# Designs tried in a protein design chat: VH-VL binders against q9hc84r5073to5261. Part 19

Target 1, 189 residues: q9hc84r5073to5261
Amino acid sequence: CICSMWGGSHYSTFDGTSYTFRGNCTYVLMREIHARFGNLSLYLDNHYCTASATAAAARCPRALSIHYKSMDIVLTVTMVHGKEEGLILFDQIPVSSGFSKNGVLVSVLGTTTMRVDIPALGVSVTFNGQVFQARLPYSLFHNNTEGQCGTCTNNQRDDCLQRDGTTAASCKDMAKTWLVPDSRKDGCW

## First folded at step 6 (VH-VL; framework fv_necitumumab)

Design s03
Fold by ESMFold2-Fast, scan of step 6:
Parts: structure tokens; sequence; C-alpha cells
Structure s03 (fold): chain C 189 residues (1-189), chain A 121 residues (1-121), chain B 107 residues (1-107)
């Protein structure tokens, strides 16, 4: 199953449903329903690309976070001397391309394209500050994912599963229910 | 390895401003990965969240306190501060600073030891 | 604001016994609930986050369960160091709110 986001607001779920959602907070992209493989979870932090905060304004991904077992990996892009550069935090510590720990490998292609692999699970996550993609084997994760990336079931009818366990008519409406409440503040939805 | 340490006067007179500073070591406020919060606890009572600040200076405050509260951040010193205006005896409490993880999960993972502030003439 | 209610206010047990602490929210907080332990004179310590996930370094005897409005913290076999005050906290909406606490004391 492959889930991706591009253009700051365009999503394709694990079962191939496409939708557009403009959030300005942190949202659950994917998490395991039952903790079978380290309670794997993915989060995307979104913000307005500019200081203008209107409903029609463009959104930009700020950071992608991965939780696996007791480890937290954060992928973000920072400005260093006027140039964009990828920053990977592994359990809150900056690490360089080629770092690995407890079966998790990180790498950077060029200056901004960051990749995290969990080879034992066949999981790969890529983020460059504008586009993300998560690849999960159907054989391991089928019927066990929820979040903005939808269900990995090979059935688009159940893709728009909301946090409360109901299915929305629109995945755009589903997407906003995956808001991480601690990211919530006035105007952050 | 992250440590937080509160500092400030332990005694404040009614109607004056309570000022506290939290110094962070072992981690960087400027990384942008966390919110930084103040929580208080009146003697013998429960915990009350005061507000948070982000490294950019963005804040959010408990509505019950927001007319009297201001937070600021100094990334060069790796510190953030709390000011509570027009204090009364009801503001007597142990004040904690805490690191607020907002993803991947949401919790206060590191706390300062707490500092008692007494409001009395 | 979301009101968090903990029960009982005081729990009197002996070492080796099982402790069950309850926390109720005035509205659904999904799984956005954390549990903290506080000993006299100390800052609170994170035990459980996201209702059921144990924080790093927390012994296996501590477990959390529940979702929506009803949550439980279980200590499978009380150790002497577990006698403390326990607070639940909802992380679902602003302002962040805590329960009134449950004091676990030696019988």
Amino acid sequence: as target 1 above (189 residues)
Amino acid sequence: QVQLQESGPGLVKPSQTLSLTCTVSGGSISSGDYYWSWIRQPPGKGLEWIGYIYYSGSTDYNPSLKSRVTMSVDTSKNQFSLKVNSVTAADTAVYYCARDSWFPDYYFDYWGQGTLVTVSS
Amino acid sequence: EIVMTQSPATLSLSPGERATLSCRASQSVSSYLAWYQQKPGQAPRLLIYDASNRATGIPARFSGSGSGTDFTLTISSLEPEDFAVYYCQQRYNWPLTFGGGTKAEIK
C-alpha cells in the first residue's frame, strides 16, 4: 500500500482514493489500529506557506514524524545560510545520512530528500519538505491502518474512515477528524 | 538528558507582576520540534495548565488566565519566561515549566523541579 | 472546557495488591489521555500517553486502557514506591485539563 501527498494539499490514500485537504495543524497520516508492528505511526505537520492565513491560502508541510516502537524520527527542512537543507531528528538528536539504529535506517539524497527504511517490515517513508510518500506491505498492514492515508484493504469504500469509527462520504471530511488535538490553537484546524 | 530549571522570586506582593524563567539544557528550543508550557499547582490542590510558547514567539493561554498572562522566549539563551500580572493570593502555587510534545504523540515529557511562589503582603 | 473527574479520591491498598484508577471526561477525548504520577515534593512524571502507551522507563506493571469518556489506569501489583497521587490529563482540546487526582496510600 502506497500513500502520498503533494502540492501541499493533494492526498492519495493506501487504496488509491484521491482528495484535497488544506490543514494548518498536525494530523495523523497513518497509525496501526492494533499494535502489531511497533505501533507504527506517521504524522504530518502543516502550516501556511506565507504569513497570510486565509481559507484559500496555500498550505505547506513543515515536518513528517514517524513513531516506531519507542523511537521517534522527525523529518523537516530548515534554512542554513539561505539554502534549504534536510534535518533528521532521531529521538530528538540530529543525525546524518547513513545513520541506523534498532532496525531503522535513515538517508538523505541531495540536500533535502530524506528517507527512512524499516527493512524487516518492508516499510519506506520519503519526505523533502513538499512531498511525502509512505510504502507499507499489504501482507503485513492490511485491515490495520487508520488516518488520513485511509485503510489498507484494497477497497476504496472504506477509505474515508473517521476517528470516531464512522465512514465519511468525502475523504476531505474524514481528513479533518485526524487532527492531533495538542496541535490545536485558535485558527488551527 | 533534557533538563528544565525554573527561577524567579519566591515572594510577590498582591497587585504586582509575577515573573519566572525556565532554562532548558540538553535540548534546543530553536529546533521548532516542541511547545514549551507552564503549569501551576496551588498547595494541596491539582494541576492547572497556564499556556505554551513556540520558538517563533507564538503563544496560547488558558482562557481563565489569558488577560493576565504573557510568555516570551529567548532562543539565544535557550530560555522561556512567564509573567502573570495583577496577582492575588489565588496565584500562590508551585510553578512548573515543561516540554510539550505535540508529535508524534502528545504529553509533557520533561518537567522542571517546580518553584514555589507565594503572593503575600 | 473539558472537565476530568477521577475516582476514587483516595485508594487504600497494601503492597502486592492490584490498583484500578478511573478517569472520566465530560465529553469524548478519543484516545488523547495521559496519566502522570506525583510524589510529595516532586514534579509529575509521565506514565501513560495516548490512553494505553507506556512511557519509556515505566515498569510493565503500569497499564492504561479506555477511549472516549472512560479511562482506567491499572497497577497490576503495587510496589512501595507506587504510593503517590495519580493525575489524568486530556490532550484533546484547549485548554489542557487535569483530573483532581487519586491518592494511592498504604492501608
Scores: ipSAE 0.000, ipTM 0.442, lowest interface PAE 16.6, mean pLDDT 85

Design s04
Fold by ESMFold2-Fast, scan of step 6:
Structure s04 (fold): chain C 189 residues (1-189), chain A 121 residues (1-121), chain B 107 residues (1-107)
Amino acid sequence: as target 1 above (189 residues)
Amino acid sequence: QVQLQESGPGLVKPSQTLSLTCTVSGGSISSGDYYWSWIRQPPGKGLEWIGYIYYSGSTDYNPSLKSRVTMSVDTSKNQFSLKVNSVTAADTAVYYCARDSWFPEYAFDIWGQGTLVTVSS
Amino acid sequence: EIVMTQSPATLSLSPGERATLSCRASQSVSSYLAWYQQKPGQAPRLLIYDASNRATGIPARFSGSGSGTDFTLTISSLEPEDFAVYYCQQRYNWPLTFGGGTKAEIK
């Protein structure tokens, strides 16, 4: 099951449903319905790409957060010595490409493309500050995902699953229901 | 069913602090699905959103009022409060507290009855 | 901030007539628009959320439509109790903003 986001607002769910959603807060991309594999959860923090905050203005992903077991991994892009570079925070501590701990491996390809692997689960997450992709084996995660990435069921009819357990007519409508409420703490929406 | 009720002084002198409390009954303020907001309406005019608070204490305020506004929450009393500092005649309004539902309504689904606050010497 | 503009400011109609109220956003608010009804001396009441969904207890004569920047509230046949001020509100972007209101009054 592969879920992607690109262009700041274009999403493709685990079962291949495409939609456009412009958020400027933190949203649940994916989480386990039943905590079977370390309560794996993915969050995407969004903001406006420029100082212009119009509704038609482009949105940019600011950070991707991964929760697995008791670990928190944050992927973001920052300026280092006048150059854009990936920054990976493992339990709030910066780590370098090749770092691994408790079955989680992190790597950086080039300067900005960050990758997190959980080999025991066949899970891979990639983020470069503009594009996100998560790969989850159908055999392990089928019927156990919810969030903006939809369900991993090989059936698009259930992809727009909302937080309340109902299915929306469009996944754009579903996407807003995965807002993390405390993300509004800093005035985002 | 959930009900909200505003309370506090109806008359405040210029330069003083306006203080109001909203009591929530019939439901818990400690819910992840709701923000709790204050909205005001000057006599004969429209609605202006002031700010919200989440039960964790997280707040956001309308930028036009942010320098003068503070909200707080007391989960043990099922209440949240508003303070507006350095009031002027322009702060004379009916003040409403409201529940801001993120799901399913995505709107202010429950409102208090409103309380008139007059700023006058 | 997103500016919400309602038109007309005043709508004069007779009971039984259809009312059409407009709300325009200065920039797209997708479908994140709500409508409220306010009677004299009372708090606003939620009518429509997410542009087109009726709130619990709201009569079928009220309907909402639109997306992006242009929204409409329609009352198919005005009842005496419907003469009130109506406000639209966007929740797409921070801060939350309301329209200036449309007053529906008896002709």
Scores: ipSAE 0.007, ipTM 0.477, lowest interface PAE 15.3, mean pLDDT 85

Design s05
Fold by ESMFold2-Fast, scan of step 6:
Structure s05 (fold): chain C 189 residues (1-189), chain A 121 residues (1-121), chain B 107 residues (1-107)
Amino acid sequence: as target 1 above (189 residues)
Amino acid sequence: QVQLQESGPGLVKPSQTLSLTCTVSGGSISSGDYYWSWIRQPPGKGLEWIGYIYYSGSTDYNPSLKSRVTMSVDTSKNQFSLKVNSVTAADTAVYYCARDSWIPDYAFDIWGQGTLVTVSS
Amino acid sequence: EIVMTQSPATLSLSPGERATLSCRASQSVSSYLAWYQQKPGQAPRLLIYDASNRATGIPARFSGSGSGTDFTLTISSLEPEDFAVYYCQQRYNWPLTFGGGTKAEIK
């Protein structure tokens, strides 16, 4: 199963459903419904620096967070000497490309493309601050994913699964239901 | 349709700097979805990736060439450029510019026609 | 760097025959592999991406398979325009690397 986001607002779910959604808060990209493989969860933090949710010119850096077992890995891009560089925080501590711990490998390809691999699960997540892709084996994660990336069921008809367990007519409507409540800020939705 | 076109001198003397420009038409270079790359091919040989540039100016180069290569981007002209310093006969090749997705599961989907650069022995 | 090895270096076949081209990576590249076709005097053309996905406009006779270290490009029935050099490319790690190419030529 492969989920992607590009162009800041274009998504393709694990089963290949495409939709457009422009959010400005933290959203659940993917999480396990039942905690079978370390309660794997992915979040996209996409908030604005100003109080206005629609102020694109004032948008703050994005961050992609991965929770696996007791570990938190945060991927973001920072400015170093006027140039963009990937920054990976492993349990809140900055780590360098090639770091590995508890079956999790992190790397930075070039200067900005960050990748996290969990080889035992065949899981790979890439992020460059603007676009992401998550790869999960169907054999392990089928019927056990929810979030903006949809269901990993090899059936597009159930991809727009909302937080309340119902299926929306459009995945754009589904995507907004995966807002993380604690991420709400003034003007954030 | 998006098209790429290389331009620059076809002949460069040894020890000088090889300078090429790629012009993008039919689409914007200012896109977070794409890296812009240079690939070269010596006559009768295979393909070698030189490096990429993102529209923000972020670059990465093939380690075999990193000490001699610089890329730059001019978003107002929809162009990106390659400089290879201290050239030798081994740098004689057809140079291609290409569009690449930032996502590794895609590929170089659009290529320029290529431009031959000859370096005197 | 990841070294890509293609075999055979040359493949001599007749139109209508099946062609099978191999590409091997020195370490696992998952499915991050692309195939390109190049005719003399022309730029390479994308055929297959992510090991098995056919690019837009590419005829159904072209198919890719494999994962990890061993990959195959298959042309089910060669057409005259298919005689060209084929390159595989790993996209798993930087630097991006290409195989040495397989030349498909008319017998």
Scores: ipSAE 0.007, ipTM 0.593, lowest interface PAE 9.1, mean pLDDT 85

Design s06
Fold by ESMFold2-Fast, scan of step 6:
Structure s06 (fold): chain C 189 residues (1-189), chain A 121 residues (1-121), chain B 107 residues (1-107)
Amino acid sequence: as target 1 above (189 residues)
Amino acid sequence: QVQLQESGPGLVKPSQTLSLTCTVSGGSISSGDYYWSWIRQPPGKGLEWIGYIYYSGSTDYNPSLKSRVTMSVDTSKNQFSLKVNSVTAADTAVYYCARDSWLPDYAFDIWGQGTLVTVSS
Amino acid sequence: EIVMTQSPATLSLSPGERATLSCRASQSVSSYLAWYQQKPGQAPRLLIYDASNRATGIPARFSGSGSGTDFTLTISSLEPEDFAVYYCQQRYNWPLTFGGGTKAEIK
């Protein structure tokens, strides 16, 4: 199963359903319904690409977060001496390409393309500050995913699964229900 | 459809700089969705990746080509270019430009037709 | 860098025969492996990406398999147009590296 996002707002779910959603907050991209493989969870933090915060303004991802077992990995992009460079935080500590801990491997391909692999699960997540892709084996994760990436069932009919367990008519309507609640007022929507 | 076309001198003298340009048509080079690359193939040999450029100007080069390589992008002309300094006969090859998907698990899906560059005095 | 080794260097086959091409990586590249076809005087053409996915327009007779360090490209029944050089490429780490190629020729 493969989920992708590009252009800041275009998504393709694990079962291949395409939709457009312009969020400005942190959303659950994917999480396990039943905690079978370390309660794997993926989150995407979005923002506006420019200072303009209008409804029609372009959206840009800021950071992609991975939670696996007790570990948190954050992928983001920063400017260093006028060049874009990937920054990976492993349990809030910056790490370099090639770092590994507890079965999680991190890599930076070139200067900006960050990849996190969990080889025991066949899981791979890639982010470069503009686009995102998550790969999960159907054999392990079938019928056990929810979030903006939809269900991993090889059936597009159930892809638009909302947080409340109902299926929306459009995945755009489904996507907004995966907002991550935050106790701090961010003003995002 | 998107097409790539190489251009530049077919003959370069030893110690000079090899300069090639790739023109992209049917699609925008200013897209965040693609990396643009150069690959070369010496006579009788296989393919060698030279490096990438992203529309933001970020580049990465094959370490085996050392600091001799520079790539640049010209968004107004929808082109990207390759310079190889201090060339020798070992730089004689067919040079291809290619589009690489933003996905690391994809591939070079569109290639230019290639241009032969011979390094000879 | 990751070294890619292809075998055999040359396959001499007749139309209608099955072709099996091998590609081996010096370390695990997961499924980040692509196959290209190149005919004399032409640019390479993408056949397979992510080890087993056929690129758009590629006939069903082409299939890829494998993961980790061992990969195979299979052509179930060779057509005359399939006689070419085939290259594998790992995309797991930079620098990107290619195998030395396998030439499929008529005999």
Scores: ipSAE 0.060, ipTM 0.674, lowest interface PAE 6.4, mean pLDDT 86

Design s07
Fold by ESMFold2-Fast, scan of step 6:
Structure s07 (fold): chain C 189 residues (1-189), chain A 121 residues (1-121), chain B 107 residues (1-107)
Amino acid sequence: as target 1 above (189 residues)
Amino acid sequence: QVQLQESGPGLVKPSQTLSLTCTVSGGSISSGDYYWSWIRQPPGKGLEWIGYIYYSGSTDYNPSLKSRVTMSVDTSKNQFSLKVNSVTAADTAVYYCARESWFPDYAFDIWGQGTLVTVSS
Amino acid sequence: EIVMTQSPATLSLSPGERATLSCRASQSVSSYLAWYQQKPGQAPRLLIYDASNRATGIPARFSGSGSGTDFTLTISSLEPEDFAVYYCQQRYNWPLTFGGGTKAEIK
């Protein structure tokens, strides 16, 4: 199953449903319904690209967070001496490309493209501050994912699964229900 | 340089199990961020992806074949294998093993030569 | 699954002519599209990845363009060795899918 986001607002779910959603808070991209593989969870923190904060304004992803077992990995892009560089925080500590711990591998390609692999699960996540992709084997995660990336079921009819367990008519409507209530941004919706 | 080579019987009887092995040379199957796939092509037809395996043993299969397909990996022999159960004439095809490059290419960058498997009594 | 449709099925041209091959996805695949060349009796060979990037060793006459649902492979001036079957493939979502192929043949 592959989930992607690009252009700050365009999403493709694990089963291939495409939709557009402009959020300015932290949202659950994916989490396990039943904790089978370390409570694997992915979160995307969004913000406005400019200070205007209008409904038509472009959204920019600020950070992608991965929770696996007791570990927290944060992928973000920061400015170092006037240039954009990927920054990977492993349990809040910066780590460099090639770092690995407890079955989690991190790498950086070029200056901004960050990648996290969990080989035992066949999971790979990439993020460069503009685009993300998450790849999960159907054989391990089928019928056990929820969030903005939808269900990994090979059936688009159940892709727009909302937080309350109902299916929305559009995945755009579904996406807003995956807001993390404690994201603490003024004007979040 | 990395090379892939398929091996297995060229003829399989209907209802039996088709078994193929891919040997990787010039590089480790355990190295890097590659997925290892099987792709088939019936005579005169197009390409169909069968499934992939990661060196850890994690697999994913094309839904059209999922109930009949099993892949396995043997990192000590630098090999991965495909089994297709209950074969019929529709499974007659050239079978390719291929390396799926994961970023930046997002493509099958190395292919085996292919092996023709005919399902016939 | 994402269905990839290639057109035309057969393209009859002479050496030196420009070839334009089309690939259409049933839904957006962003830029996650690859092109392969297959000659009779051979395995497919990667030509283009990520819609427009030429693979190592591929001649400059091959170029790819497009994004979303519509993609094009262009061969600026056909050489005799370019007459082959060409396949597009999306890596945007599972399962991985290929187009039906376009056969470039001598007129």
Scores: ipSAE 0.007, ipTM 0.583, lowest interface PAE 10.7, mean pLDDT 85

Design s08
Fold by ESMFold2-Fast, scan of step 6:
Structure s08 (fold): chain C 189 residues (1-189), chain A 121 residues (1-121), chain B 107 residues (1-107)
Amino acid sequence: as target 1 above (189 residues)
Amino acid sequence: QVQLQESGPGLVKPSQTLSLTCTVSGGSISSGDYYWSWIRQPPGKGLEWIGYIYYSGSTDYNPSLKSRVTMSVDTSKNQFSLKVNSVTAADTAVYYCARGSWFPDYAFDIWGQGTLVTVSS
Amino acid sequence: EIVMTQSPATLSLSPGERATLSCRASQSVSSYLAWYQQKPGQAPRLLIYDASNRATGIPARFSGSGSGTDFTLTISSLEPEDFAVYYCQQRYNWPLTFGGGTKAEIK
């Protein structure tokens, strides 16, 4: 199963349903329904600066977080000496390309493309501050995912599964229900 | 239907700069869905990836060529370009521009027809 | 860089026969592998992406398999138009790299 986000707001679910959603908060991209494989969870911190007409807007960093077992990996793009570089935080500590711990491998391709692999699960996640993609084997994760990436069931009819367990008419409406409440702040929705 | 077309001089002298342009038609280059690459193929040999550019201007280059290569994008003309500095006979090749897609996980789904560049005095 | 090795360099077969082409990566590329077909004087054409998914318009006789370091492209029954050069490509790491190609030629 493959879930992707590109162009700042375009999403494609694990079953291939496409939708557009512009969020300013942290949202659950994917999590296990039943905690089988280390309670794997993916979060996207959009924190997009509001595109306001005729107003100066600061660049807002974008981050992808991965929780696996007791580990927390954060992928973000930061400004270093006037240029963009990928920054990977492994349990809140910066690590360099080639780092590995407890079956999790980290690499940086070029200067901004970051990748996290969990070979035992066949899981791979890439992020470069503009595009993200998560790959999960159907054989391990089928019928066990929820979030903005939808269900990995090979059936688009259940893709718009909301946080409360109901199915929305549109995945755009579903996407906002995966808001992480603790990320809520003024102007965040 | 989206199409890519390479353009530029077919003959370049050694030590000069090779400049090529790829024109995208039937679709917008300013889409966040795609990345745009240059790939070359010396006569009778295989394919070599040169680099890519995103519509925002972000680039990544093959390390073997990074010191000599620059890419740029012009969204108003729906074009992206390649410059290779200090060319030698080893740079003689057919140069292709190609579109890569982030979803599904395509490699290169659309290619230009290619343009032969000969480096010779 | 990840080195992609294709074998055999040349495959001589008759129409109607099954063709199997191999591609090996110097390190694991997971399933981030594509196959292309190139006919003389033409640009490469995408056949397979993500190791086993057929691109739009590609006939069912083409199939891809494998993961990690070992990959195979299979043509179940060769048609005359299938005699071409085939390239594999990894998308797992930068720089993107291609195999040296396998030429399928008529016996």
Scores: ipSAE 0.007, ipTM 0.534, lowest interface PAE 10.7, mean pLDDT 84

Design s09
Fold by ESMFold2-Fast, scan of step 6:
Structure s09 (fold): chain C 189 residues (1-189), chain A 121 residues (1-121), chain B 107 residues (1-107)
Amino acid sequence: as target 1 above (189 residues)
Amino acid sequence: QVQLQESGPGLVKPSQTLSLTCTVSGGSISSGDYYWSWIRQPPGKGLEWIGYIYYSGSTDYNPSLKSRVTMSVDTSKNQFSLKVNSVTAADTAVYYCARDTWFPDYAFDIWGQGTLVTVSS
Amino acid sequence: EIVMTQSPATLSLSPGERATLSCRASQSVSSYLAWYQQKPGQAPRLLIYDASNRATGIPARFSGSGSGTDFTLTISSLEPEDFAVYYCQQRYNWPLTFGGGTKAEIK
């Protein structure tokens, strides 16, 4: 199953349904319905602010977060001498390409493309600050995913599954229901 | 539909700098969805990836060429360019530019027609 | 770097026959593998991405399979237009690397 987001607002779900959604908060991209494989969860934070603050303080990039077992991996971008570079935080600590811990491998391809692999699960997540792709084996995750990436069922009819368990007529309407509780910030909706 | 077209001198002298430009038409280079790559093919040989550039200016180069290669992007002209310094006869090749769908498809989905560059005195 | 090895270097077959082309990676590339077709004097054309997905406009007789280190491109029944050089490419890591190519030629 493969889910992608591109152009900042265009989504393709695990079963291939396309939709457009422009959210400003943190949303669940995917999570396990039943915690079978470390309660794997993916989040997209549309306004990820680091602890650094400057006089020109209003710029916060996107971040893609992966929760797996007790680990949190954050993929985001940072500005270094006027250019974007990938930044990977493993349990809130910056790590370099090639870092691995507890079956999770991280890499940076070039300067901006970040990838996290969990080989035991066949899971791969790639992000460059604007585009992401998440790959999950159908054999392990079928009938056990929910979120903005939809269901991994090989059936588009159930792709727009909302947080309350109902199916929306449009996945754009479904997407807003995956707002992470307590992620609301100033200017977020 | 998107098309790519290479341009630049077909003949370069040894020790000089090879300079090529790829013009993108039918679509914008200023897209977060794509990387833009150069690939070359010496006569009668296989394909070698040279490097990519993202519209933000971020690059990565094949380590075998990294000390001699620079790529740049001009979003206002919808172009990206390649420079190879200190060329030798080994740099004689057909040079292709390509759109790189690193994700979601992980492929070079659109290629230019290629331009032959001969390094000779 | 990841080394890609294609075999055989040359396939001599007749139209209507099945072609099976092999590509082997020096380390696992998961399913991040693409296949390209190149005809004389032309740029390569994408055939297969992510090991088994046909690119837009590619005929159904082309199929890809495999994962990890061993991959196969199959042409179920060769048409005259299919006699070309085929390249595999790993997309798993930088630098991107191609196989040496397999030439399909008329017997």
Scores: ipSAE 0.027, ipTM 0.650, lowest interface PAE 7.7, mean pLDDT 87

Design s10
Fold by ESMFold2-Fast, scan of step 6:
Structure s10 (fold): chain C 189 residues (1-189), chain A 121 residues (1-121), chain B 107 residues (1-107)
Amino acid sequence: as target 1 above (189 residues)
Amino acid sequence: QVQLQESGPGLVKPSQTLSLTCTVSGGSISSGDYYWSWIRQPPGKGLEWIGYIYYSGSTDYNPSLKSRVTMSVDTSKNQFSLKVNSVTAADTAVYYCARDLWFPDYAFDIWGQGTLVTVSS
Amino acid sequence: EIVMTQSPATLSLSPGERATLSCRASQSVSSYLAWYQQKPGQAPRLLIYDASNRATGIPARFSGSGSGTDFTLTISSLEPEDFAVYYCQQRYNWPLTFGGGTKAEIK
């Protein structure tokens, strides 16, 4: 199952339903309904402000977070001498392309395209600040995903599954329910 | 049903570290739906939020306490913990752990029974 | 931080009377406000979330209203077990802050 986001606001769910959603908070992109494979979870933070983001006027970039077992991997884009560069934080520590630990591999393609692979699960996630794609095997994750990426059921009828277990008429309305409120951000809702 | 239980020493000497653990039963701490928080209440006074932790280890602390507070989570034991460094008599309080539910509830929906920690020599 | 002010500090009423408790925020918190009840020696109990929604198991005599900066908790007819301290809490921004509490006591 493949879930994608492009242009910063356009989504295609695991079953291929397309929608547009503009959020200013952190949202659950995907999580396991039943914690079978390390409680794999993906989050998109639309304003990621690190301790190193010291300029009050600077826009906080987007970040994609992956939680797997006890590990937390954050993918974001930073400005270095006027150029965008990918930054991968593995348990809050910056790591370089080629780093691997506990079955998780990270790499950077070019300067900004970050990639995380979990080969044992056939999982691959890529992010460059504007485009993300998550690839999950249907054989492992079918009927066990929820979030803005929808259900991995090969049936678009249930794609707009909301947090409360009901199905919305539009996936844009569904996307709002996967909010992870972060009160550190003024006006986040 | 989900229950929370605080544990740790009831007496801590000034300048030492106050250390408490919250054990979650009847549900998993490894959930994206919940933050897990500590709240304290000095005897006869009101409630003060200390901080939260997410099962990934992400934390945020009350700025008034941030320099002295550390929280941690142990998903294998279904527990999260609080450490307050350099305690004084002002840290004497009943300490509560709580489940912090997000959308739609936005509330501390489950609380531990609380544990009194006295800072005294 | 957002400062929460509760009034009155003490409310003296008889069983069967209506209780109205006020909570004011120093800036708008939209509808992100919760109310808790605390009895002596016990942990707080959630009563109301999102300004007006009753938590599971909370009797219908409890109701919440308001938005922005002004909020009210109403107990339509006080029962003996309702004499307790009530706290409001804003859920809008970090740090999370509580009001100073209103003690409902028997006249």
Scores: ipSAE 0.005, ipTM 0.456, lowest interface PAE 17.0, mean pLDDT 84

